# Ledger of designs, part 2: VH-VL binders against Large ribosomal subunit protein bL21 (rplU)

Target 1, 133 residues: Large ribosomal subunit protein bL21 (rplU), of Prochlorococcus marinus (a2c733)
Amino acid sequence: MAEKPAAKPKAAAAKAEAKDQSDSYAIVEASGQQFWLQPNRYYDLDRLQAAVDDTVTLENVLLIKDGKNDTTVGQPYVKGASVELKVMDHRRGPKIIVYKMRPKKKTRRKNGHRQELTRVMVQSISIDGKALS

## First folded at step 1 (VH-VL)

Design nez3
Fold by ESMFold2, look of step 10:
Structure nez3 (fold): chain C 133 residues (1-133), chain A 120 residues (1-120), chain B 107 residues (1-107)
Amino acid sequence: as target 1 above (133 residues)
Amino acid sequence: QVQLQESGPGLVKPSQTLSLTCTVSGYSITSGYYWHWIRQHPGKGLEWIGSIYHSGSTDYNPSLKSLVTISADTSKNQFSLKLSSVTAADTAVYYCARSEWELLGYFDYWGQGTTVTVSS
Amino acid sequence: DIQMTQSPSSVSASVGDRVTITCKASQGISSYVAWYQQKPGKAPEPLIYDASSLQSGVPSRFSGSGSGTDFTLTISSLQPEDFATYYCQQANSFPYTFGQGTKLEIK
């Protein structure tokens, strides 16, 4: 029997693992985390200081796959690469009880925590101002 | 219980603007949900038109983006569709629908549907 | 846009039969698939979300499976009320897209 988290729909997670595919994607670093982003898909990030409908640009791009071309790998970042995001919404995520994911936490009281999130839509992935999607 | 009901004219002339309204009962339109318009062409499959959610942000099918506007009236707990420059190809049954925030793109409640015919 | 292709277009079956309907996506969509049932003159009703999760109130004879590009809806023992048209739909990327439908008819 598999130890999967849930049968609930997996609306694109902010840290979805990269999967080989025929289309474009980028791997981006923000605040020490990596995100696998594809065009026209939403992701939930840690709360951003941006208004709804604002554009947020991520420039720390570790890797780009063009759906037609070979992969471009940064060292550590791909020069001139960026990902443009539209802010869709801000909210707290679903209420969770922190017990299975953190086996030992000596001080924190369990109050049904909710992480503050910003949902974003990937608008474009670009190199040197030229969009791939 | 959550209910969605479409309203608007059943007949629209070519080149005019189609205007439909969805009345939501059972929940506030500002409660953490996405609100959608979806249409079903005669003898064809279903087509997602666009979405609006409590923040006022909208997303549209790229094939319709220059022609479509979705808006909300919080005081009446309604959201609306306007589709400009209609042709016979826009003849369809129009549905409003809902997605939960965690389940975006899964349509858990649908309106009854309203038939719109574009004809002179 | 991600195309969703259903097979077969139509199925003739008898009450008590096991019926399977397949849906293929034009690219990988993980588990982000829903299934809907539509009876004549009515709106679609949700059956399955996230490829295999049963919507509340849906009979257990309905089940879904698949991941990636290939998905299946199964009705384990067909009932008279199950004669309808069935649609798959991807929820991975905008624009959300639907299959062309599979009509399940009495034989």
Scores: ipSAE 0.540, ipTM 0.812, lowest interface PAE 2.2, mean pLDDT 83
Fold by ESMFold2, look of step 13:
Order: sequence, then C-alpha cells, then structure tokens
Structure nez3 (fold): chain C 133 residues (1-133), chain A 120 residues (1-120), chain B 107 residues (1-107)
Amino acid sequence: as target 1 above (133 residues)
Amino acid sequence: QVQLQESGPGLVKPSQTLSLTCTVSGYSITSGYYWHWIRQHPGKGLEWIGSIYHSGSTDYNPSLKSLVTISADTSKNQFSLKLSSVTAADTAVYYCARSEWELLGYFDYWGQGTTVTVSS
Amino acid sequence: DIQMTQSPSSVSASVGDRVTITCKASQGISSYVAWYQQKPGKAPEPLIYDASSLQSGVPSRFSGSGSGTDFTLTISSLQPEDFATYYCQQANSFPYTFGQGTKLEIK
C-alpha cells in the first residue's frame, strides 16, 4: 500500500512518545516502506483506490507496542496483527501555499507534478482480533 | 473574511434533540476545509464534539458518538449539529469552528457561540 | 483520551510583566499543540499553532515552545488587553482535547 506521503520532522513519534506508558503504535510495511502509526491519528498516504469512509486494513505489521510496555516484534511480520484505517478524503499535493512551504523543504518539483494523497484515520491496531486501542 | 455564525434554540428540554446550525460566509464549506463543533461547559472548559470534513466524512468524540450527528447543507453553505437525548450536562456555549486541511485539529476561525440551556 | 494539564490555574500580574503558562500532555504529542486566548463573553481566539508558530495578526510578545509532553506559552511584556483566560489544546489525535484554562488577572 502506500507510505506516509510527507515525513515531517515533527512526526518522529518514537522520540516524542518514548516515556508515555499508555501509548500504542504499530510499525507497518507497505510497498517496501515503513510507517509509524498511532491510533486515533490521521496520516497522509499515497492515493488509495478506496472511497471516502471505506475501511482499509494493513496486515504487514513489523512491530506493535500495546501501550503497557509490551512490544511485539515480527519475524518479519507480527502474526495476527492488523491496522484498520478509515478513508477521510483524497487530495492532490500542495499548490504553492504559505502553510505548506518550509525553508529547507523542496516540495516544488521540476516536472510540475503534484502527488495524489489519501488522508486516513487510524481506527484500531489489533493482534488476533483484539484491539489495543 | 471568513465568518461563522451559530443559530438554533437556546432552550431545550431533557431527552429531546438539540439542533444547531452554523452558517459560513466568505468561503465555501466544500473548499477543502474541516468544520467542527466545540462546546464550553459552565466552569468545566472546552470539549470537541466532532467534525465534518469537506469530503462529507465525519468523526465524533467517542464520549458522544452514539448521540451526535453532524451534517452539511452545501446549498445553504451550512453545517449542523444534532445531539440526541440531552441532559443538563449538555448545557453549554456551542461554537462552530474551522481547520485548514494541513492543520486539522487547529481551530483558526470560531463562531461567536450560542448558549444552550437544557432544562425542564 | 490525552489529558492536557495547565499550570498555574491563575496568575496575577502587572502590565509589563513576563508571564509563563505551562501545559503538560498525558502522553507524547510531538509539537501538535495550540494555544487560545479567551476574553469574557467571547469565543476563544487562536494564538499559537504547532507549538511555536504564531497565528497571523498575533503580537510578537506571544511565543510558544516545547515538544513531547511539556509546552509553554510566554507573554514577554504584558499589555492591558492580555488579561484573559488561556487554553492549550492538543491536535495530535482525536478526541482533540483542551487544558482546563489559566486565568491571567491584573494585579
């Protein structure tokens, strides 16, 4: 499936949530890329062929932390693990707008191409059908 | 300039449905923004109720999910809140608010607020 | 739900003072914090988004900082119009949640 469309430095979730004992997250693989997903948080992925409000399930889960300091590492994937996403909307990548432009980000591409994006909400992270959050 | 204005009855009886409408001017509600309802309880602070996205998709505070519906009427440039089975705990000032697409969850424009009292 | 806890609950200060208000999240939220100012009888007004970015039209005496769980709003030199209630709010995950408020009063 898709990868996180824009890896923002501020989205380094592992550093920001290292001390929180209640955090749950999953590291998933899609299309050879890794994504760090937290429940109840939105992410922008490469365009999916799913309609708004569709549920998309990711099953290639490399690692799960269940928020109780339990970490499950896959070999290579955690068996029975999945992440459920709801499609929120679809959008073409940024036009030249102030809020999306950063001094060192080079998002204006030479070929005039805009990335197609799907915004998803992480609804649950589960192992063996039991949701972690 | 973007303006949001709440409207609806200020007094609602317990067990009834609270219905509020936010009228948006200066911008189309379908233009890639997110639209929210937020309430402020007397002495208890602010609570996000839910959102409707420009796509028509909705998300609600889990504490209210079975009781709340947010919808849009694009022909009137309005979005609305219905909250069923109200109690005195739902007495609050109700605000509508906006987020930009890239800044979802940051409320950059707020309506003036409308006070709703739930009493017999 | 992510709880946002503000300190102090109230502050008495004079015009020209420097005031610091803190907000602590119950779990890591990166930089996904906003700050709002609310005057009596009015809606909240945005001051800061993304922890440290000033909303357009906000005076430069306001600044925000922090990441992870600990966040700060600073007013470097209070003006008469700054006496209000201030709220922090996390935008990391739904439900989006607010701090309980800090009332800034004139001494």
Scores: ipSAE 0.637, ipTM 0.856, lowest interface PAE 1.5, mean pLDDT 84
Fold by ESMFold2, look of step 3:
Parts: sequence; C-alpha cells; structure tokens
Structure nez3 (fold): chain C 133 residues (1-133), chain A 120 residues (1-120), chain B 107 residues (1-107)
Amino acid sequence: as target 1 above (133 residues)
Amino acid sequence: QVQLQESGPGLVKPSQTLSLTCTVSGYSITSGYYWHWIRQHPGKGLEWIGSIYHSGSTDYNPSLKSLVTISADTSKNQFSLKLSSVTAADTAVYYCARSEWELLGYFDYWGQGTTVTVSS
Amino acid sequence: DIQMTQSPSSVSASVGDRVTITCKASQGISSYVAWYQQKPGKAPEPLIYDASSLQSGVPSRFSGSGSGTDFTLTISSLQPEDFATYYCQQANSFPYTFGQGTKLEIK
C-alpha cells in the first residue's frame, strides 16, 4: 500500500538500549563537569590529594536513581545526597618509550610523558544517610 | 614470562583458617598490577574472592562476609589469602591471578591452582 | 551482584563446525566482558577481553561480540584442541562474576 505519513516527530527517538530497572546510579557535579557513577565501579580521575584508602565524599548530586524506584532530581542538588569514594591507587598514565638505534650499541630507552591519575571505587550512593540497594 | 604459583595445605579442618600463598616470578608485585584470588568449586563455576594492590588497598567479595584477608609480602614477591571459619563449602581449587592496571578485572595470568579440601 | 547466564550448558560439535556460545548479564555492563577457556586439570586461559578484543596469542578463529547484556563467543572452525569448558565473566563492577560454563564436547 502507498499510504503517505501524516507527520514526523522531532528528532527520531532511538533511546536507551540498557534496561535500567535494577541499576542504581547518581549524576554528580564536580569541577564544572557531570559524572555518572554506579556503585561498586571504579573510575579514573585527575590526581586527588588524598591517601590510598581515604574516603572522598561528593555532595553536589544532581540526580539519584535507586534501583527500581523513581528517580530523584535535584534543584539543582538533591538535598541530603552524597556519593562516597574510596581511593584505590595513584598512578601516572601510560608511559611512552622512545626507541633509538645506534651502530654497535643496544637500544636506549627514554621515559615518556605521563598524566597523573587517581583511581577511586564508588563505595555508596546515599540520600539522607540511607545507602541505595 | 610472568608466572604465578599457589602453595599451602591441601587439607584443612572445619572452623580453621585456610592460608594460601601465591609466589610471583618474572615481575615485581610492587609494580602496576592488581593481584587476585579466585576459586573454583568441584563441578561448579568460578568465584572471585578478592584483590589487593600494593600497600594495603583491598576489595573482597561481599559473599565472604569479611572472613577473607588478602595481604602482600614484597620482600618475598608474594601475596597471600587467609579465609577464616572454613566449612565444606570452601572445598575448591584456589587460583591466584593478575590484572593489568588499565584492564582491572580481566585476568591475564593465572597460577596452576591448588586443591583445598575441608574435611573432618 | 551481576549474574552471568551462559547458554547452552553443553554443546556437542565436530571438528570444522562453527560454534556459538552466549552469555547474558542481569544488567547492562557495556562491553566489560571476558571469555576464558579451561581444559581439564588446568587453569582458565584468557581468550577475549573487553567483549571483542583477542588476547595475545589466541587464534583468530575465536571472536567475541556484544554489548549491554547480550554477548557471544564464536569459534569459526572448531579444532581438536578447542574441546574444553568456556566461561564468560563480567569486569564491570565488584564482585566480578562468572557464567556457569559451557562444556564443548566432541560428537
């Protein structure tokens, strides 16, 4: 059949492959950026001045999803919400080694450039002191 | 070549502490890697026990209810597992394993495994 | 905890066959999946990381695909040394969890 469509929506809505019915997460704001954080996942941040195993608390929480419950949206921040991170390690990023060959000599290594990173583990996402399930 | 080797007693009595050691050769445990303990129950699947990074940062499987301690001895290039209050359910082959820093959670080297039986 | 469910539990196949093993996660895990091969009496050996990247030294007949919750390991032309048990594993979050295994048997 040659049936013409009546109208088209704005922007084709191809949305959300992931099923988020059992996932918990928070969207936080830090240093003018937004981060999507899930419990029990690690994330690499620019180097923090905190010791390994220290807890870092983020309180600028824009949004919380609590598993199968409704989403809580901040205005701009969710009151009483926090995300706790454990510092796992501090590292420099990948090392770039410059190889050069000389007649009758072995290859000489040269240290490359590295970025400073802190790896953190999301310990908990909480609202009013109650951690998400 | 990086090589991992588990060692420890093959038989442990119920309620005792299981103690295993992984000896690492070909690479230093003080450099850039994560070190893991993983076990495999008879006729069943694999279970991650926990991980250690140098200088005491550890993460453990919550199913073990803080019965587990993982530690490192850099002078011997070893890391160790202690599992307290064992039962017959802890009978398994125990493996140590490695992850690269960039690929944490991907186990690129495994030891040969050591069988631990918990029996009266 | 994220559950990883493998299908099938076992498969019988002949040398030269194409074999497909699937793994389903109980929630979205992006591409954070590894596959391992285990032969009797030996430790698991890595095949695939990050859903589709071949571990160094693994033959090109092995491939991985998928993202989100559904993942596949494919052996394009089965060889005699490929009869083993295969495990998927998620690397998305602690605790890291494994599928129950798929035993690949000779027919």
Scores: ipSAE 0.618, ipTM 0.841, lowest interface PAE 1.6, mean pLDDT 83
Fold by ESMFold2, fold request of step 20:
Structure nez3 (fold): chain C 133 residues (1-133), chain A 120 residues (1-120), chain B 107 residues (1-107)
Amino acid sequence: as target 1 above (133 residues)
Amino acid sequence: QVQLQESGPGLVKPSQTLSLTCTVSGYSITSGYYWHWIRQHPGKGLEWIGSIYHSGSTDYNPSLKSLVTISADTSKNQFSLKLSSVTAADTAVYYCARSEWELLGYFDYWGQGTTVTVSS
Amino acid sequence: DIQMTQSPSSVSASVGDRVTITCKASQGISSYVAWYQQKPGKAPEPLIYDASSLQSGVPSRFSGSGSGTDFTLTISSLQPEDFATYYCQQANSFPYTFGQGTKLEIK
C-alpha cells in the first residue's frame, strides 16, 4: 500500500509568502564591533559585565529595520532605539591558533587564547518604547 | 555515553499540575550542555516546551510560558518540568533532550519518553 | 513562530529505492535545520544537523541539503531498517519548531 502526499493548499502557500515580523533587525555597536540582532535568536557577544539572567539594554543602535520595510539610520545612533537582551551564559570561546601548520609531529607551538563570550537571547527590539517584534 | 530517563505519573487530572523529572547519567547536568523538554501528542508532531541551560537560565515556548516551569536539581543530576492547569490537550509523550553548547536547538540525545494522559 | 512544512506526508517504497523528503520553512532560516528519525515506540534519533552535517554513526546513505527555506533529506538506497517517521526541525529561533512528519513505509 502506498500513499501519495496531498498537494499543498494554495492558501497555505500564500501564508508562506506572507511578510514575517521576524524580518526586523537592529545593528548595534558593542565593544567596538557591530552586531546584527534579530528577535528570539541567541548571539555570542564579547563578555558583558552582567550576571546570568540579567537583562541588558543596548542603546548604541546604528540602524533599525522594521519588517515593514522601514529602515532608520542613526547619526550615529537611532534616538529612542534599544535592544533588550537576556544573559543566558558566559564561557570562553574556541581556542584560536596563532600559527597552524600541517606537520605530522605538530612542531609548532599553539597560542591557546580564548575570547571571553556572553551568550544572550534577544528579547525585543524597540523604538520609543514600541517593540518591532 | 549520555543517558536520559523521564519519570513521573502517567495519569494527571484536569486542572492539576503535571510534574516530570529527567535523570541524566554519563555527564553532569552542570556541564556545558543545554537541557530541554519536548512533547509529542498522539498522531501529531513534536512541540518544544522549553529549555534550562547549564547556567540555570530558562527559556519557554511562548504558547506555554505562563504555565510552565523548568528547574534543575544538581545534587541529583536531574531537571524537571512542571506544567500547571493541564487539560486533555496536554496528553502526550514527554521527552527530555540535550543540546551541545555550539549547537543549541539541535537535540542530539533524547530520553525514552513517558506517556502522560490527562483525564478525569 | 516559524512553520516547517514537510512533503510528502507518507511514502511507500521498496528496498533499494532513492527516497527524498522535503521541508519548507515559512521564512529564511539559513542552514539551521535538523532531521530526525523516529521508529515506532521509540524516541526520535538525530540524523542531520546544520542542514547537511551527518550525526555521528549515521549511515552515509542519508544526506541533507538546502538553505534558506527549502531543505531535503535523501536516502540514496533504502534499507529495511529505514522504516520510520522522519521530522525536520528548525533551530534558527525560539520557539524551536518541527515539521509534521513523513511516514516511510517499506513494501
Scores: ipSAE 0.599, ipTM 0.834, lowest interface PAE 1.7, mean pLDDT 84
Fold by OpenDDE, look of step 5:
Structure nez3 (fold): chain C 133 residues (1-133), chain A 120 residues (1-120), chain B 107 residues (1-107)
Amino acid sequence: as target 1 above (133 residues)
Amino acid sequence: QVQLQESGPGLVKPSQTLSLTCTVSGYSITSGYYWHWIRQHPGKGLEWIGSIYHSGSTDYNPSLKSLVTISADTSKNQFSLKLSSVTAADTAVYYCARSEWELLGYFDYWGQGTTVTVSS
Amino acid sequence: DIQMTQSPSSVSASVGDRVTITCKASQGISSYVAWYQQKPGKAPEPLIYDASSLQSGVPSRFSGSGSGTDFTLTISSLQPEDFATYYCQQANSFPYTFGQGTKLEIK
């Protein structure tokens, strides 16, 4: 009578959810893409029509999280919300090589593309003119 | 080749203002865009103090913001640091550094550093 | 502020050894990490930028890797001139912050 080894209780590793004291952030729509933005951070966006050191304001804010406060979700945008960006640099993204071959026509095309980007710093996220902490 | 050189008094009394200048050679500060002050307390790590851009815009470490002023003199190809109300905690080696415009936040050139001691 | 936790604080190694230093960011910072070497009485010198890009003039025995929160600096074969203190730094956000440093000593 082979004693069935007692199934060691799966110690529920209490994933101490480190309460990520989630810094304030906004989700914005820019150039047809969505970006997760936090204050004082750098981001690369599609080329903006602005000069270096200019301030650009984004108004298409989809969502705002204000630290420990509740999340505000827009329909489709959060009314009165804005994100101020400082233009830091204009740059080109990595080179993408697109190779197309048409076997029947024995034609080969190799094209290189570099996306024009703008590096920005998020200066502030605001609702109704009040900056988030 | 870009060269940075810190200059200023090596001794500052408590409650006084520390003033340092970084002289840049081999490169115009108006072309490089990002210039930084960084300090290192004896036996400790590195602390970023602040930065100045070619436009004159500045960014400061929040821990020092109320006490720090960074300015640039383009005619002399220099940028400066002022730290007010100094204490013994401000004793450190102070470095000026550069970041390329395309590589923000990466310090590619450093000065040799200047030691500042705060003592009565 | 983003904290950069560097480990180990010190490491003893011999010439020819493989050495790895790690840096953990308190939050995701993409690839915006630099590594510096500092010798006693000297200014820090850049080694790596963008987590894995080698600075000009830096020997190929140095390499960087990582993205997000975990980053590593590797010296494939330690040379006598490599004994120094190394620092990681995040370039993702203000204020720029450094790791506490790793002192690499001769065993």
Scores: ipSAE 0.212, ipTM 0.772, lowest interface PAE 2.4, mean pLDDT 89

